# Ledger of designs, part 32: VHH binders against Cytidine deaminase 5 (CDA5)

Target 1, 346 residues: Cytidine deaminase 5 (CDA5), of Arabidopsis thaliana (Mouse-ear cress) (q9s7l8)
Amino acid sequence: MAQQYKFVFTAEQAASEGVTDHKKLPKLIRKARNLVKAPSKVGAVGRASSGRFYLGVNVEFKGLLPHFSIHAEQFLIANLALNSEPKLTHLAVSDNGTVFQDPCYDCTRFLKEINNAHQIEILIKNAHGRDGSFKSLESHMPDEFGSESILSAEPSLLLMERDNCLALIDEDSAAGGISSNADLCSFLKLEALKAANKSYAPYRKCPSGVALFCEGEVYAGWYIETVDRTISLGPVQAALVDFIARGEGKGFDKITGAVLVEKKDAKVGQEDTARKLLEKIAAPNCDFKVFHCQEERKDWITGAVLVEKKDAKEGQEGKLLEKIAAPNCDFKVSHCDEELKDWIKL
Short names: E, the ipSAE of ESMFold2; O, the ipSAE of OpenDDE; V2, 0.75 times the mean of E and O plus 0.25 times the DockQ between their complexes.

## First folded at step 12 (VHH)

Design m7 (from i4, 16 letters changed; framework vhh_7nfr_2; at its last look DockQ between E and O 0.60; V2 from the best seeds 0.63)
Fold by ESMFold2, look of step 14:
Structure m7 (fold): chain B 346 residues (1-346), chain A 122 residues (1-122)
Amino acid sequence: as target 1 above (346 residues)
Amino acid sequence: QVQLQESGGGLVQPGGSLRLSCAASGFTFSSYGMSWVRQAPGEGREWVSSISGSGRSTVYADSVKGRFTIARDNVKNTLYLLMDSLKSDDTAVYYCARWTDYSAEFIKYDVWGQGTQVTVSS
């Protein structure tokens, strides 16, 4: 297999590139910037809690306004989400390969949506030759992380696994299966619905997902919302992250099918943005369809927390593992005891 | 030249398991998505499961979700369907089919296997 279009590295693969620990993140920034097609080449490299390393690149669309673009940091976060990474631990961003700077204001606010955002370490390195150092994201945006912040009922869990418990509305459903015509497969509709169910849209409650078809393969992405909606990442852009990260250099003009699934009567709709983008970049014959979903009305569990505890008699504190499900969903609690109740009270 | 050949069907009791195989030849297997489709006597074809060219994306009909697993081995050019917790309703001829293109909101098939019989009977 060629390594020309590689956006994800195991710890072993990163070590073969000279990245034996997080301090060597700059060794991968050149690869990230080499993958950029835009005139301004911005690369991002992140280390996930799993020990894997991820690349992000900026994506710009000729003839479209900048708000359609994907920032390198947004690309990186979407790449993490697509690979089910729960936490980003270290980040390095550079537009020249030698100077490593803070993410811009908008990207910093985007990163805030990650569950461990206060602990994310950002590489800062200037051009004068001294080795770089890591500073926490909190130190760069202290007012966003102050002790006076109001406890939210919905924690910032951009990268946590979720199920929004969405189903297609009756008009869009296939009886007895995805399609009643067995000579055909509504694969994209199902993949877009699965993407919508992973969507992070806690503020406006308008989750959505996109699936793209290209040469026997399917690429998907979902809406990733921030409190400032204008810096959110649209589901088409997230699906294009998937396409770039795993498409092995295929051009956008080879995308021949696309499906968007969004909520019926969504106040924050994605159709216009998706259509404008795909009409500009996809194959001239790209078949783009929009279908609608709604929340399934079943019993749901609110506030249930998965908790694991290590050997407390050795003086080690218990391990806390938390999952939060969308309304109207059941999920399994692996470990739960009275310590969970005390944790929630604060 | 292009060919799909299923195998692994047979007679099983309810609750039993089977593994179906579909050997592909005459084309670059990893470049094509694949589906399993079944047909019971006197009934129309029913889509069962689909998998993308790389194997990363899979979808299942509601009637088989949680019981069947679609998989592929792109080195051996073989598609699989692992069937667990079989029910009488699963009795059918099972076909593998190759995706061709995406048009009119569907993935269409251009190559079919000959089928393998699965019978679930007490």
Scores: ipSAE 0.711, ipTM 0.895, lowest interface PAE 1.1, mean pLDDT 80
Fold by OpenDDE, look of step 12:
Structure m7 (fold): chain B 346 residues (1-346), chain A 122 residues (1-122)
Amino acid sequence: as target 1 above (346 residues)
Amino acid sequence: QVQLQESGGGLVQPGGSLRLSCAASGFTFSSYGMSWVRQAPGEGREWVSSISGSGRSTVYADSVKGRFTIARDNVKNTLYLLMDSLKSDDTAVYYCARWTDYSAEFIKYDVWGQGTQVTVSS
């Protein structure tokens, strides 16, 4: 039974299933579709650059709107991220196990966030065709995606390792705080923070992470942002991907603890959505808590000199230093008469 | 009977290494998160590290991060703490503890070992 809930295959494991190369991705599609958590069974199979194979499944939550749902492709990408895979090379998606089609519009946009999106090959196979063909994701992208990419100020770096350098704001919740009640550790808080630090949120700069507790095990996920906010994957959804992938078929109703970590002044808050989702799917007595984080101050920056032109309007550079430097940072502004660009000497 | 038994403590010089073990019995070991907690003389208990039931998730106190490694062998029903680059401040009785009722804010423990003494001294 344990073999039935496998979402990640080594090359060797895949080979045992007859998947010896990317052309044989369809051989795993049945396994994926059998693991679907929705009425419609959409499976995704992907090959990572590491040689491992990943499954994706669509997930729907009863009683919640479709925007809470996870598409198979999103699941797969989240699964890659959770496993620190740097690249997706090949993708196969099927809703019936015989026909392999292009990702949907939303999933295509989601896929575009991957650092090597232009190199991703998608399997296309008709019902009557013995052999499918691969086409590039790029070839599938409508022209409008090109323009949107130009508008994106930041490169697509999903699946790249990140450290957002976040720390918890709660002074009393320092890692290792011992409460009088023999409560010695907040495991979920730390795991959620860890997840938040891995969060892909380059556009709105609102990283967040979630940790879930179920029967002695912890599952974690983080916010995966897209240019279009509407197709972003929330941290709870990502954590549920981890839960499904590693939970061996456990029900969501077995989740009894949850922690969200997000920035206090986040423009994009996840709390309401997280709460709603967890209230619907988790155990009735699930303990859900929200903690806030902030960017770590660089305590080693104890002195800084800003050199700017006499006529320079108080630039944003000083404000940045105030945010990142030590609270006792000796900050000085020096004015120069020379047409020099503003610079900061640390 | 549910039991935890620590071992592996001893006297070590600064910069040295130790490996602590905690043998579990009387319960399904893999179904429980575990933690190491230490208590120095005259001080309160200090959390050191925790590990989930499967061992996939681990967390550390800042004071030991990068130096200590928590691990578990669910086949052997044993919890480990690898301690490298030991400092005088690491001197304490080290306890293993089993997670019980879980709060989003804190982990509670219901089962404790007797502890093992770790002394870091020149």
Scores: ipSAE 0.646, ipTM 0.864, lowest interface PAE 0.8, mean pLDDT 87
ESMFold2, look of step 12: ipSAE 0.679; ipTM 0.882
ESMFold2 (binder alone), look of step 12: mean pLDDT 86; pTM 0.874
ESMFold2 (binder alone), look of step 14: mean pLDDT 87; pTM 0.883
OpenDDE, look of step 14: ipSAE 0.573; ipTM 0.842

## First folded at step 14 (VHH; framework vhh_7nfr_2)

Design p1 (from m7 with A104T; at its last look DockQ between E and O 0.50; V2 from the best seeds 0.51)
Fold by ESMFold2, look of step 14:
Structure p1 (fold): chain B 346 residues (1-346), chain A 122 residues (1-122)
Amino acid sequence: as target 1 above (346 residues)
Amino acid sequence: QVQLQESGGGLVQPGGSLRLSCAASGFTFSSYGMSWVRQAPGEGREWVSSISGSGRSTVYADSVKGRFTIARDNVKNTLYLLMDSLKSDDTAVYYCARWTDYSTEFIKYDVWGQGTQVTVSS
């Protein structure tokens, strides 16, 4: 019997795989590693605060430079973001299924974009068959978590729900064509714009989104920026995470359409990279289009919100809000309990 | 053999609600994206909403966003349109339509239903 291609498990589904609590998270690592198609098989497994479990796998593209690749940890975090998970609580990564190590330097930098990164529990288990234990990322890398170790607020920066308040530029809104018939819709263009509006691009302010079409289904992803742009995850790679996680083993060569939405004249442009990747891996005649967006300022959508627990230190709110706010976004700092609804009414 | 049949239309007053259904047969429903398209009296057809094969991805025309909800039940092979806060300009014949697999600029449809009339008037 062939195994299903499954990257997300409810608590019940994980229990049927023998994972009834976080201590048994390693039982999913073999399943993750079995889903890897690359020569080096790296698996990542994570538990979200929702109680769901997520898999991540490394992805390599034959004939392309390694910087196009997706690391297992990047895959996992994109998978969480695509499923609207607010917090990663436990993480285990292994390239052999028996030894569980700290994330590498690049992946650590990627994880630090999550505001509770200091509290993420990492499984450490050596090759001697000793009992593995979870220790916080901060405990392993205390020098990397100075002032961030004081801030324990939810939700995570990278995993926060957001709206970049983007709209297509006027020339792209109509999409042209041979008919002005109102029954026409560019589904991929709208999905790519929706993805761009979810994009995490706090440093360069160049959000972007990609939508892919395959056999009646749409897969989407958005640019996930880190301070060091070279370890950021591109919107095409994030969309491929969605494709792999939900595509039930379909090959990339079944992708027949793709749309990128990015800002016109973006400082961090995605078109050339996306085109090169898709031309290499998608269907030979995959139709790839690029549309452009710009910020749209509206009073009811220009706000940014920060929720913090009661004891958050003054001053750290500014750093968080700058990191998540769209340009020209009005925001306020408030202290509340853990229910965001009460804060929104401000 | 491939068929789409709409139902659930009727007369409602402004502010009212309706649920449209579209029964699909003769094809693997979950493998196709679907749309609702409407045609008002004296007007051309107007796209309303679209949904991917799994139902995970949905898009709406600006004129109906926040008021209409597209959904599908892939076990019952049925597409739905839940319409709330209806207005007089929502008066139209509503059609369900099946996507082709290959458009990046505009959705093209290869199968259409017969339509169901929605009338919003006092």
Scores: ipSAE 0.584, ipTM 0.839, lowest interface PAE 1.4, mean pLDDT 79
Fold by OpenDDE, look of step 14:
Structure p1 (fold): chain B 346 residues (1-346), chain A 122 residues (1-122)
Amino acid sequence: as target 1 above (346 residues)
Amino acid sequence: QVQLQESGGGLVQPGGSLRLSCAASGFTFSSYGMSWVRQAPGEGREWVSSISGSGRSTVYADSVKGRFTIARDNVKNTLYLLMDSLKSDDTAVYYCARWTDYSTEFIKYDVWGQGTQVTVSS
């Protein structure tokens, strides 16, 4: 029975199911679809670069608008991220087990955030076709979806290991205080912070993480941002992916604790959405708490010299230092007309 | 009967290593989160580390982070604490404790071991 709630397959396990290569991805689609608890059963099967196979399922929340829903592809990607898989190589998506289609527009955007998105192959199979064919995700993406981030010059790095270097803003975190507080809240807080530090939020720079508690187990997820503001996976949704993947069929109503960690005064705040979602799906007495984080200050940076050209626009480097340096950091700006290469030799 | 029993404590020099064990019996071990808590002479109880039922999630007090590792074997019904780079300040009685049902504000413990003494001294 434990096999019924399996969302990750080793190569060997997949082989036992007849999946010996990427062409056999459809053999797992039934398993994926059988795990769906929504009226519409969409399954996704992906092959990771590690050789493991991952399942995705759509998730709908009763009484909530569709925008709260998790698409099968999003589930799969979150599942990859939660398992620290660095790459997706092949993907198959089906809502009926026979026809395999392109990901929807939203999911395509989501997939595009993956570091190796240009290498991802999608299975296309028509109702009348026997074997289907693979096409590149890149070929499916509208021309307007250039590889270039509209908002950031940073490459798409979803599924890459990330550390956002966040620390909790604890008024009580007295430096050196014996946290005598064996508080579950503290446990979840720390897990949520860990999740926040893994959060993919390169555009708006609003990372967040959520930890859920259910019957002695903790489930965690983090915010996954896309270039399109409307197409992102919230931290609660991501945590629920973890819950579904590892919870062995437990209901959301068994979730009795939740913690959100996000930046203070974040432009993209998750609190309201998280609260609404949890109020709807979690136990009626679910304790939900929000904590805030900030970029970790490196107190060891007590002095810094910025060397810039005289005509350089002041602002970004100084701001960065203000965020990461000690509050009493002696920061000096020097202007030089010489090439920086000459300074490195000093 | 629900029971926890710690072992592995002893005398160790600063910089040394020690492994504590906590044997659980009388309950489904994998269904419960577990914690290590320590108490130094004349001081209150201090949380050390916690681990979820499956062992996937672990957290540490800042005082032991990077030095201690909490682990569990659900087949053997045993909780572990690997302690490296021990310091004099780590001297305490170490207890393992079982999580109760989640209460809104803090982890409550309903089952405790008898504790094992760890002494770090030159």
Scores: ipSAE 0.435, ipTM 0.787, lowest interface PAE 1.7, mean pLDDT 86
ESMFold2 (binder alone), look of step 14: mean pLDDT 87; pTM 0.877

Design p2 (from m7 with A104S; at its last look DockQ between E and O 0.58; V2 from the best seeds 0.00; counts 0 for: pae O 2.2 > 2)
Fold by OpenDDE, fold request of step 15:
Structure p2 (fold): chain B 346 residues (1-346), chain A 122 residues (1-122)
Amino acid sequence: as target 1 above (346 residues)
Amino acid sequence: QVQLQESGGGLVQPGGSLRLSCAASGFTFSSYGMSWVRQAPGEGREWVSSISGSGRSTVYADSVKGRFTIARDNVKNTLYLLMDSLKSDDTAVYYCARWTDYSSEFIKYDVWGQGTQVTVSS
């Protein structure tokens, strides 16, 4: 039964299913579609750069508007992120198991947030075709719809490891996760914070994370932002991806605890959406709490040098450092001619 | 009968290492989150580390972060605590505890072991 709820395949496991290369992605589509939680059965199969294969399924929530739904592609990408996969290389999407089409417009935009989006190949297969063909994601939608935003000039870095250097606000913080009762564990709070620190929110700078409790297991997800806010995946949705992927078919109604961690006075707050979603799907007595975080100040950082390529623009690393370092931190940027990765010396 | 039994405690010098074990019986071990809690002489109980049922998620108290590692073997029904770089302040009775539910921000416990003594002294 556990295999029935499998969303991640090692290369070896995939091989046992007949998927020995990216051309055979369709062989897993039935498995994906069988796991769909919506009337429309859209399945996605992706190959990660690690060689692992991931399934995506669309998820709809009864009684909620479509914007609460999770597309199969979003599911897959969220699952990649949750498993620290750095790149997606190949993707196959199908709503009937025989025809493989381009991702929808919104999902295409979502996919373009991935750091290696230009390398992603999409399987196109017609009903009458024996073998599909791969085309680049970039060929599907004009570049103008990419991840460039008026809000941020930062490159698309979805699936890149991220540390937002967030800490709980003091009023909400228990030293080391220990409450006034030193024997108590704020597990969800800590996990939600961890999730928030991994959140991809480069445009509006409102990272958030959610942890869900269900029968001795904790599931977590974080906010995945897109240029178009309406396409973004909320932290609860992302956590539910984790829940579905690892929960072995458990119902949402078994979720009895939830914690959201978000920035104080965030321009893009997740609380209302989170509450609405959880009220609808979680246990009636689900305990939902919201905690706030902020950038952690590291007053011991009094000097830093960022070394970057001469043609490189100051990236997120520099900006982050400015936020977390001591107010009097001597921060310098040095340029080198060599193909060196950005390096920060503190 | 639901039971937890700790072992592996002992006397070690500062900087030393110990591995604690907690053997679980009488329940489906993998279905429950677990925690280590310690109590130093004259002090209250202090949370040390917790691990989810599957073992995928782990959290640590700041006091032990980077030194201790919580792990579990669900096939062997055993919870572990690997303790490295032990300090005198780590001296305590260490208890394993089973999660029961989540309420008001905190994990609650319903089953405790008898504890194992860890003494760190020169």
Scores: ipSAE 0.839, ipTM 0.942, lowest interface PAE 0.6, mean pLDDT 89
Fold by ESMFold2, fold request of step 15:
Structure p2 (fold): chain B 346 residues (1-346), chain A 122 residues (1-122)
Amino acid sequence: as target 1 above (346 residues)
Amino acid sequence: QVQLQESGGGLVQPGGSLRLSCAASGFTFSSYGMSWVRQAPGEGREWVSSISGSGRSTVYADSVKGRFTIARDNVKNTLYLLMDSLKSDDTAVYYCARWTDYSSEFIKYDVWGQGTQVTVSS
């Protein structure tokens, strides 16, 4: 008597479904496709380094343009991120349950934002009724995933934990800081700020987060940026992934509250998209508010990865540090050996 | 029929620790978020901490962040507040409250417990 709307399986739960290792991952594809409510049924299944298995489904919104939609692969990766999974190891996608597909262009760019993307093993074909065949993305799609390294290329920190060091601007600070509203809880505002602090927005540096309220529960998601902005995943869509994955089959029309937190004067703003989507799908009287945040000063690195390489090219370390450092926090080199400090002195 | 009953309050010295419990009955506990709210003598109520129905999401007032921990056990239908590093300013009656709705930026409550007294003094 398994839970009908299950999107996350422990290793033991997956074993009870016959998935005792990654080679049997395809056994979960039918469950994923059966959870799809859109006319086209696309399922995605993945294994994380923790040993947990994740499902992803496509989500379409009737009466809205296709760019509001969530692809099954985006759903899957957001589901991993929302559960603090640092690494996706195996992936399978199918729109019919029998033929497994390569990631499309949009999903290829989305996957490239993951540090270990070149090592992710994708199902190439299914052995009828038994095990599937896997190849790394590097091997299967070398033009897209070959020869990637952190020293030479783009930030790839989608699944890494981060803190953008954001605080609400003074006029939007939580009510608990003033005497006239001291008894009130601004739950969604605080959760949306936490989500914004986890946001992956390294290119345009406009992180944002959304929190949704439904029947005593809170769901959250954050903006996940890609180099091509048109295939980025908005914070509302990421929060809807959380809602679908944990909401036990509840309809979107049960969402009665929502908060977006984004930077003041953001070049990449999320308010219009969030409002249009929520007005279409949420409860008729959904309380939707937008609050603004800004960077705080920090004396510590709070979301950056520093990598020292003995044979790195001159000047490359500075560029790499900028690309992988938290986009909204001061970068500070502390407790480094003198050799590295000479390299940074550029 | 719906009832919330706090317990675990008492007298404690500054720097001490205390654990409050809130026993819930007459409703499906896991379907509701919960909050702790306190009221010091001669003052209005002050929100302390809140937790979602599943326990997945928690938030704290700035005055207690890092010192207090909210938790729930949905099998035993019990809400907890673990208080550490207590200060004289924490002296208050502590109430647990059930969420009913979200509107106008804030959580709304429909059921309150009777409260439990916490006194921090030397």
Scores: ipSAE 0.842, ipTM 0.944, lowest interface PAE 0.6, mean pLDDT 82
ESMFold2, look of step 14: ipSAE 0.801; ipTM 0.928
ESMFold2 (binder alone), look of step 14: mean pLDDT 87; pTM 0.875
OpenDDE, look of step 14: ipSAE 0.704; ipTM 0.888
ESMFold2, fold request of step 15: ipSAE 0.835, 0.814; ipTM 0.940, 0.933
ESMFold2 (binder alone), fold request of step 15: mean pLDDT 86, 86, 85; pTM 0.874, 0.870, 0.866
OpenDDE, fold request of step 15: ipSAE 0.403, 0.350; ipTM 0.773, 0.752
ESMFold2, look of step 15: ipSAE 0.654; ipTM 0.866
ESMFold2 (binder alone), look of step 15: mean pLDDT 87; pTM 0.876
OpenDDE, look of step 15: ipSAE 0.179; ipTM 0.672

